# Designs tried in a protein design chat: VHH binders against F-box/kelch-repeat protein At4g38940. Part 52

Target 1, 370 residues: F-box/kelch-repeat protein At4g38940, of Arabidopsis thaliana (Mouse-ear cress) (q9svj9)
Amino acid sequence: MSSPIIIRAPKKQPPEPPCLISLLPEEIVVDIVARVPRCYYPTLSQVSRRFRSLVASPEIYKRRSFFGCTEQCLYIAISKDQTSDIHWFTLCRKPNGQQFSGTTASDHRLVHIPTLPPMPMHGSYVGIGSNIFVMGGFCNWKITSSVSLIDCRTHTAQTLPNMPKAVAFPVTELIDRKIYVIGGSDTLSPMKSPSRIMMVYDTDTEMWQLRARPDWEAGKKWFSSVVIGGKIYMRTYHNSFVCDPNDTSCDRDEVLHSKEWWSACVIDDVLYYYDVRENCLRAYDPKQRAWGVVKGFEGLLPVACKWSKTVSYTGGKLVLFLQKTEKTEIWCAEIAVERREGGEIWGKVEWCNVVLSGNFHIMDCVAVVL
Short names: E, the ipSAE of ESMFold2; O, the ipSAE of OpenDDE; V2, 0.75 times the mean of E and O plus 0.25 times the DockQ between their complexes.

## First folded at step 21 (VHH)

Design r6 (from q3, 14 letters changed; framework vhh_brivekimig_d4; at its last look DockQ between E and O 0.06; V2 from the best seeds 0.00; counts 0 for: pae E 10.9 > 2, placed apart)
Fold by OpenDDE, look of step 21:
Structure r6 (fold): chain B 370 residues (1-370), chain A 124 residues (1-124)
Amino acid sequence: as target 1 above (370 residues)
Amino acid sequence: EVQLVESGGGVVQPGGSLRLSCAASGFTFSDYMMNWVRQAPGKGPEWVSSISGSGRSTSYADSVKGRFTISRDNSKNTLYLQMNSLRPEDTALYYCARGPDFSDLWYEEYFQHSSQGTLVTVSS
């Protein structure tokens, strides 16, 4: 008499109570989401399809702007294991800077953006509004003239018309909605003479212009550049120059060149870069034509670093990336700088922690507004 | 201080083979793309080959493609260049250079001071 195996019907799990938020009018939900920091949008997108759609919608960003909730966001181009392409990360900052003493978990981190494909390395990367232009570089060991536009709102990329010439390793700057791609190489042989060409992209007309600049340090590579007052400050191994992009001549600045400024940024018409050898933040004032050291944060940053990268936010803040020589850790610090009476520049470290661990290299950092 | 020391050069007949080595110190070797560059007498420097930090990706100049092989041992902080089927035109001083952005290669002055190179002479 084989006892009938009572197949107990799987207990119908009670329907998960409808998310109360789903009962709210769309307008209210949009208003709520618009006020949420951008760093939480990935989390929101995992809650529901509705939220996923909202955080990717143009409407949410309009609302953010309307409420004054726009944020400057950093996008970081990173190479892993020195591959020939870059991957995109974003700096996720937790708003409540209250260093809760007890949680070992780094409050700030670099987050990979998997929806963006690998892109050419050593190209030009420029942020405009909510978009990033990716121009040139090399991929798969070829120099390219390709142009991609990243929409940072949706983390999608589209292909644009090519640059007039394929180029890698240029210096690139944005002035008055024009992108200047200066120099670089059209070959993987870096020992060949660098390009004497300047390509200019007008973002309004969406047109490229090719300009020859044979008078600029012929055969020498440009290493660093910044824009101050509509002029491009540029550095080669031998010299530093102040150039008007519309002029054929550049002025040599020996005082500027007296320091090995690299990966610099500009705040209030002052050039900043972090000297990893001397473990100090240096500042160059073009008006005074003098270098200084930013005071107030000695001993607060990691030492024994092999490279540094700086980027400025609008509002007088500097973001500093550092990598230690012996460790595969990338540190990030946010520093508020202020000029005091008498001309001294002071800095306050708001936070400093490890943001990424592993065999990573930061190739560039771009600020966008979202 | 970054140090790169090349070795393995010598005199070889056409069709012969050599293996060059580059010992690296002063930096985390595996974090950097490495390159071989050569300079023939009376000529400018010429890129020869590159290898990614992990060693998974390699590239070669057309002039050496199929004949030269770049490799690395990250455990030994050493870069290699196997050169086969050598030709007289391969005669040059060979240098290794650090990536990732080839910055070191753009500094002729830097390059000259940072490495002595190893001489390869291909002659009958």
Scores: ipSAE 0.022, ipTM 0.478, lowest interface PAE 5.1, mean pLDDT 85
Fold by ESMFold2, look of step 21:
Structure r6 (fold): chain B 370 residues (1-370), chain A 124 residues (1-124)
Amino acid sequence: as target 1 above (370 residues)
Amino acid sequence: EVQLVESGGGVVQPGGSLRLSCAASGFTFSDYMMNWVRQAPGKGPEWVSSISGSGRSTSYADSVKGRFTISRDNSKNTLYLQMNSLRPEDTALYYCARGPDFSDLWYEEYFQHSSQGTLVTVSS
């Protein structure tokens, strides 16, 4: 509605005229909105209090599920201006529909979520359904055991009961609705990982348990992990391991360790990470116990980058974040991968563009379903 | 076991100097690039400086260039940071870290085998 007319003495606002959508039955409006891509919901929330309430309603997300319109949405934990806290952003991707050639790179960007408070960095960030668990980490010179739950439908946060122990810099994975938090530091120095603990959160019982952990490489810092086939693949500087969280077995994998994999993701039981030194996307297939290089996109990605982050995405795709050396721009690419005849893996860059500029640092990327 | 112990922090006036030390043990010190990293109150971690295993190659963050000098003594397994012309903005907890990586691969590599750190306070 346009600005109200203010006459001099009385301060009255005229009644809002009816808009076309306000005349529709609520059930029809709900069904229409449920079919709208999630990236447009912030815009809808600005139309009126009615639409703000509607897009935050649990009913919308039930209807999206009923219609098969759910989406995998990416949430990115970002530290700005080298603060000790993180802030949450979403990747707003151009929706695919009936048109291929009209997609532009300028429609893809990271969008800040200002309604979420700053949260600890160097903790654990795990997506489950439409929610994100934010656990532990470091803020204000202190390591915390705190747990926050973000409801991505409403972009609100609530505090949950603490973890049994405070920890920063752990590795964390979700297996069969249980969150495994492994290693990390429990001292004022968040830069070491001397902890020998494994904390397990059962999302069904909503309870934490401390569990026995193998003594392999005790006191070593853990850098990266992924889950393949119910096992945790993880690394220290010196070794890479394949661990079954339900027994004491944790085996070294020297072939996996032959590449310095970081921020990896998994698609169809294959581990992917981007090697910024060699400017290539590497793939590790545990069944073959071999590394390969993804083919098909030479010269399509920015080069001379100082770091990368990967996250798996629906449909055999991954999203890759990159920053060029000595630049403030964060690049993002969506890459579709496929295994071709002969066992080679090929990639296609669906889009690649700058998604954020400024003194920003990506701490983690989390996928949720909305 | 790998151990890194920082010392030499303290309180100093603006324009003053401090020399930080990092005693290393549990590994062949001269085989590794070494780093200084700092974390100011209310801010995220910031890479400060790196030095090659031989000590011949050094690199610095723009914020400290010309004021800080990284060095090492491989015969004593010790890493140093000479900090001159200190500013209030240099107030932070300083850490040393072992790493073979380049200075621009922060967040994935810069926190290997860190310790308690040493506090530097530059008043006013």
Scores: ipSAE 0.006, ipTM 0.263, lowest interface PAE 10.9, mean pLDDT 78
ESMFold2 (binder alone), look of step 21: mean pLDDT 83; pTM 0.846

Design r7 (from g1 with R98K H113Y; framework vhh_7z1x_3; at its last look DockQ between E and O 0.73; V2 from the best seeds 0.00; counts 0 for: pae O 5.5 > 2, grease 24.8 > 24.2)
Fold by OpenDDE, look of step 21:
Structure r7 (fold): chain B 370 residues (1-370), chain A 124 residues (1-124)
Amino acid sequence: as target 1 above (370 residues)
Amino acid sequence: QVQLVETGGGLVQPGGSLRLSCTASGFTFSDYMMNWVRQAPGKGLEWLSSISGSGRSTSYADSVKGRFTISRDNAKNTLYLQMNSLQPDDTAVYFCAKGPDYSDFWYEEYFQYWGQGTQVTVSS
């Protein structure tokens, strides 16, 4: 008489005490969550399905906007382990006051976004609102005309209609809701920037336009670009130019070219870039047509760096990425810049620390508003 | 000075196999992506395969996918290309090419360094 194995029904774990927040009206919960810094959203998403849904909802972002709780967020395109694709990271900033006692971890770090697939390298990356346009580049040694749109609220990507031309290594800028994709290469060998074509995407009409600019330097690679006052400042190895996107001509600027400006950003119509050789932040004023050095933060940044990347926030802050020559560390600093009486520009480092370690290369950085 | 030396080429019958080697010097080998490219007579340079510095990631052209295998030994500063099921269309000079240094943005070309190449001839 084989005694029936009484399969003891798994003891119903006592219902987790209802999260007290569940007792609140939905509208109140939304209002509360909307005021929470976005850096905590990943944590909130782990608390409950409800919170997960809320932080991903369009409603929460509307509410954030309504309350004036929008944040500028950085998304960083990174090459990992010398691959041919970029991966997306975001800068997670810890709010000043809460030293969580136990974690020796740096207050600020780059966090990988696993929900976003690898994307083409050396493409155009442009932030508009809460979205990032990813255009062109190459993957697996193929130059593409593909366009993807990343929604940074949900960290999802969708495919858009292709660009008119496949291009890698272009100069790309945003002016008045138009994306300008200038130059680049349509061939892998030699990988130069022979194109004299400008592609313009109108974000309102969602249409591409092609413009030819025959007066531009042919076959020259563009290294850097910024927008100041509706004009595009661009650099080749040989020359720096100031171009009106609506004009067929560009003006050469020798003073601008006197410095090897790379990966520059703009704050209040002043061009900034970090000179890794001289360990200084340089500033170019187009009105004065003069270079200067930003004062006030000497000795506060890592030295012996091999490259720098700068990006500006709308609020007048500069974010600086640095990689040391001998170490696989990427440093990040936020610097507040101000022009003082007399025309001098001063900078204050708000924070500086290692944000990523390993075999990584920052390819680009995009600012969005969330 | 960066040096790349390709070896292992030769004459092989259709359906045969070859293993190419590339010995690298003059740079930290493990820090760079390495590539195999080839040039057939009268044709342009064709990319075949890439491998990351660590060797963890590989990529292949459609033309060689499933037939060629890229690998590396960082301790020996050597890149390999195992070529199986070779076809007459695979006849070319094969080159090892160093990946770019992303910190060196002044270069106009993606590949700056490659070897003298090794001849692969597939003929019956």
Scores: ipSAE 0.023, ipTM 0.431, lowest interface PAE 5.5, mean pLDDT 85
Fold by ESMFold2, look of step 21:
Structure r7 (fold): chain B 370 residues (1-370), chain A 124 residues (1-124)
Amino acid sequence: as target 1 above (370 residues)
Amino acid sequence: QVQLVETGGGLVQPGGSLRLSCTASGFTFSDYMMNWVRQAPGKGLEWLSSISGSGRSTSYADSVKGRFTISRDNAKNTLYLQMNSLQPDDTAVYFCAKGPDYSDFWYEEYFQYWGQGTQVTVSS
């Protein structure tokens, strides 16, 4: 009762004045919105039902493609509070700007997508066009063959027909419009059930096919993979392999295996991964069968990190996620790489900052085109 | 260094209830998902329930949904399992298990750390 009188905003919003964009011809409104960065579409959807419908429409995405305004958008599968499922987040990269209060607004953040339900962990997560396939993994700690399709234009999900077999912890890659799901486990205890087949989904025919492969490294868990030149580069704890999925031949690559690569990405046929023990970005060029260290950004990234994840990005760039040992902050950096005279690869950090705080763990990163 | 000690088992009649406890040490308890698993005579291990580090999210196997309730007290580093409507098929050794550090890429076993277990016997 001794509280001061507080002047408050009205309980109800006053009628809004007509905004300038509502006075324009519909086709001009569509063209303007098509040029807006995708990270602002959730905000636009809250302006009115008309804008909500517009940002979800196929027409806006056709216009974006026509104007050359499509974007690679990153979707991140995150285990929140150490649950047995994942939740979807997107990386929102907002240009720096001053807030009205005079504080600097640096706002690159991972933003939760609340309209997507929790989904299985340790499955396959593959981006194709504007969609994400979520296949297999754990559902209620049971290994599943389920398939969900996320429409990233609307942030909605639908169930599709199951895979032929249930698997968790597979290696998954997209090559020439086909999804290859390789290896994995059909049990939680112990992880010793080897898969002797691979499942191939043809996105043109929408059919699954089981194919046999040699049972090299029987009983071993597969940890990471990338695609270079139509071949799958994979590793177990003991060996790294280069596999041609079309003839099912796999060759060991001892030079590739000399580094403990994981969560790698590929730019211009070069494999990149961040070595958290040595605090350096390493590059493997299969044509030279040699590892090198990317130069030019020493001291610009956080050190003493416990894990890393990378995602390829257009324009010779990658996105790197890092977490410092014994910290709850997840750091993100965007790095442009280029090969210079003499064959050395140089990197430039475009930005680096904390994008998420709390008890979160990144399970996978998927790029889509919107 | 990780230590998990289960208590609260015993003999109970069908339809009865028990509450199991698991005291944890050697790690930051609130950072990890915790689990209850059991092993019936002559059977393999069966996952029963999981609870997130904060305690806000829980999951249950179909065999125990509606009868068992998992909870945790992060101030006391203790995990609980309230078991109601017990049936003879629930007779087993019950273990608590620490969830993995998901950033440890090279682990080969999803549930690596367990306690000694506590016996639950459901019999007339």
Scores: ipSAE 0.266, ipTM 0.654, lowest interface PAE 4.6, mean pLDDT 81
ESMFold2 (binder alone), look of step 21: mean pLDDT 81; pTM 0.816

Design r8 (from g1 with S59D; framework vhh_7z1x_3; at its last look DockQ between E and O 0.19; V2 from the best seeds 0.00; counts 0 for: pae E 6.3 > 2, placed apart)
Fold by ESMFold2, look of step 21:
Structure r8 (fold): chain B 370 residues (1-370), chain A 124 residues (1-124)
Amino acid sequence: as target 1 above (370 residues)
Amino acid sequence: QVQLVETGGGLVQPGGSLRLSCTASGFTFSDYMMNWVRQAPGKGLEWLSSISGSGRSTDYADSVKGRFTISRDNAKNTLYLQMNSLQPDDTAVYFCARGPDYSDFWYEEYFQHWGQGTQVTVSS
């Protein structure tokens, strides 16, 4: 693991004089920058016009892939003060070690991305490569079919062709380079049933296909979903289902439904979610059709939390966001999970700290590769 | 359990003003976005305005922007709507409605909780 490159704190200032790095061959500069963790790229962009152009270029990201220096970067859709829109944040490690003497401690924070406009909420947010698709949802109580593409290399957004139908609150999952947008509503009326529409975006052809689906026996909304083995695992208030969107099969899973899973993630075909009521990380293995509790981190996480969010991370890890009841601080933990010889799943907390303070609500978490 | 009660409706002349109130009970008021919606005779529900839990962010439908002002007093669990420059087509039953709990994914309906409404009639 390389030590972080020490870069001074961002500030507004006149351009720095040319440094020795500006005199290096371009190939060497590209090599150096490609090996720098992505969380420092905003700071690099303020060093010079050369670095600003470089950190936004496709070449740097190709070199990162070539050197094996790509990383999962987390983008978090956040509603502040329960507004009708979301704002984007990234999870970053603080680059300033002045806070600790004699020890190295983890210090992560959520950082607002001011170059991205507010976007609709209750739509679909899907990470593909270095991009995020933001589809549907509503703003000012109007449901939209709009699609925005966020380029996470530059933190810019562009409009793409609309979905065939406007929708809010859908189930959305990525399977084999296709985005499936299932159900949801085109109205805010409390008396309307969820849509019987499935919309499929093929990322290779860049075309939408509108399909009718059989009316699966489900509640009025799907609250949680994950993908395992090409199948969508979904939960409503009343039932949990395992569905194959390609042949429209959809079966109830009473064992899966026996836990109130939500905001789950998948690591190595195992579903994980954090149970804030019992203060434990639960795991569901579909092959065994059984729930278990991840061992190994009792007392290391905040208790009495009102909500949690989980997102998968590379290397057998997940990231967990938590907020304590009656507190304004959002906690974040990175947990490595490992199945041990006895078949039990053990977890290790790699770090845990407060990453954001204020009246913020995490609406979704999206991982991209940069 | 959850209860929302609107008051302050009545008869007003065109161009007049009226202030609606909505008192809330059975939930932690400051945790929720609050809304005003209305239903004119023979028409569907029309969303008018929203205010964030802290009261610092507001949104308005184009039909009322500049004329209506939403506010809240979290100490009194009360939502307000100040309506100015009222016209006959503002005649409706006005409801306050609780927004969803964004931290509770088990909510089945977006507008499950709303009051009985208060009648506003604009005529000369």
Scores: ipSAE 0.074, ipTM 0.526, lowest interface PAE 6.3, mean pLDDT 80
Fold by OpenDDE, look of step 21:
Structure r8 (fold): chain B 370 residues (1-370), chain A 124 residues (1-124)
Amino acid sequence: as target 1 above (370 residues)
Amino acid sequence: QVQLVETGGGLVQPGGSLRLSCTASGFTFSDYMMNWVRQAPGKGLEWLSSISGSGRSTDYADSVKGRFTISRDNAKNTLYLQMNSLQPDDTAVYFCARGPDYSDFWYEEYFQHWGQGTQVTVSS
């Protein structure tokens, strides 16, 4: 007589006490969540379905804007192990919580966005509002004309109509709501003549225009570019140019070219780049046509770095990424820059720490407003 | 350390054929585009052909298109260049060159890694 194994029904875990927040009117909850820094949204999304829905809603972002709680967010295109694709990360900044005196380690980190698929490498990446345009590049070792639009609010991507031509490694800039995709390669061979095409996307009309690239420097690769005062500053190995995108002529700037400016950004019409060889932040003032060194943060940044990347926020802050030559660590620093009386530019490092470790390469960084 | 070793060069008559090989070591071969370039006496470096890491995509210079064929065997870490209908103007040192790494992109010289080369001489 085999005694029936009384399978004790799993003890119904007592219902988790209702989250008191769930008792609040929806409008109040939205107002509260809208004021919470976005870096906490992933955490909030894990608390309840309601919060998950809210942080992904267009409403919360409207409310954030209404309350003036909009944040500038960085999205970083990263290559892993030299794959032909980029992955998207975002800089998660820990709000100045109580610096507990002892642990100097800022919890700032790059966080992978798994909801975004791999995307073409060496394309054009442009941030407009809360969106990122991803255009062209290499996909599976082919140059593509594909265009994707990333909504950074929801971390979703949609396909847009293709560019007129496939291109990789272009110089890309945004001027007056127009995206300029200049040059690049239209072949797998980088030794072939660079593309002599300029593609312009009007974000208002959502239309592409194809223009002949001014022959500023025939057959030369562009290494860096920035926009100042509606003009595009561009650098080749041999020369630096100041170009009006609507003009076929470019002016050579020898003073600008006297420094190896690379991966530069602009704050208040001043060009900044970090010189990894000299371990200094350099600043070029186009009005004065002079280079300077930003003062005030010597010795605070990692040394012996092989590359640097800079990106600017609106409001006078610069974000600097550095990778050490001997280590697989990517460092990030936020630096507040200010021009003082007399024309000197000073910088204050707000924080500097390792944000990512591993065989990663930052391909680009895009700022958006959320 | 990245190593590339070219072989297969030699003397050939006009209209003849050669097959060059390049053995790669020190990196994941399949992850990189590979290239053939050449340098003739008194001339600059000339790009000839490129092949993607997977081998699915190829490109050729106009000067060799239709005559040369680039291929690769990733299992053997070997790059090949089949050269047909060789001409005296094809006389040069031929180099296998690895595609750029991330860090190489910022240099004027696109190729940072290549072998010692193999001499190809086309003469009657």
Scores: ipSAE 0.066, ipTM 0.545, lowest interface PAE 2.7, mean pLDDT 86
ESMFold2 (binder alone), look of step 21: mean pLDDT 82; pTM 0.828

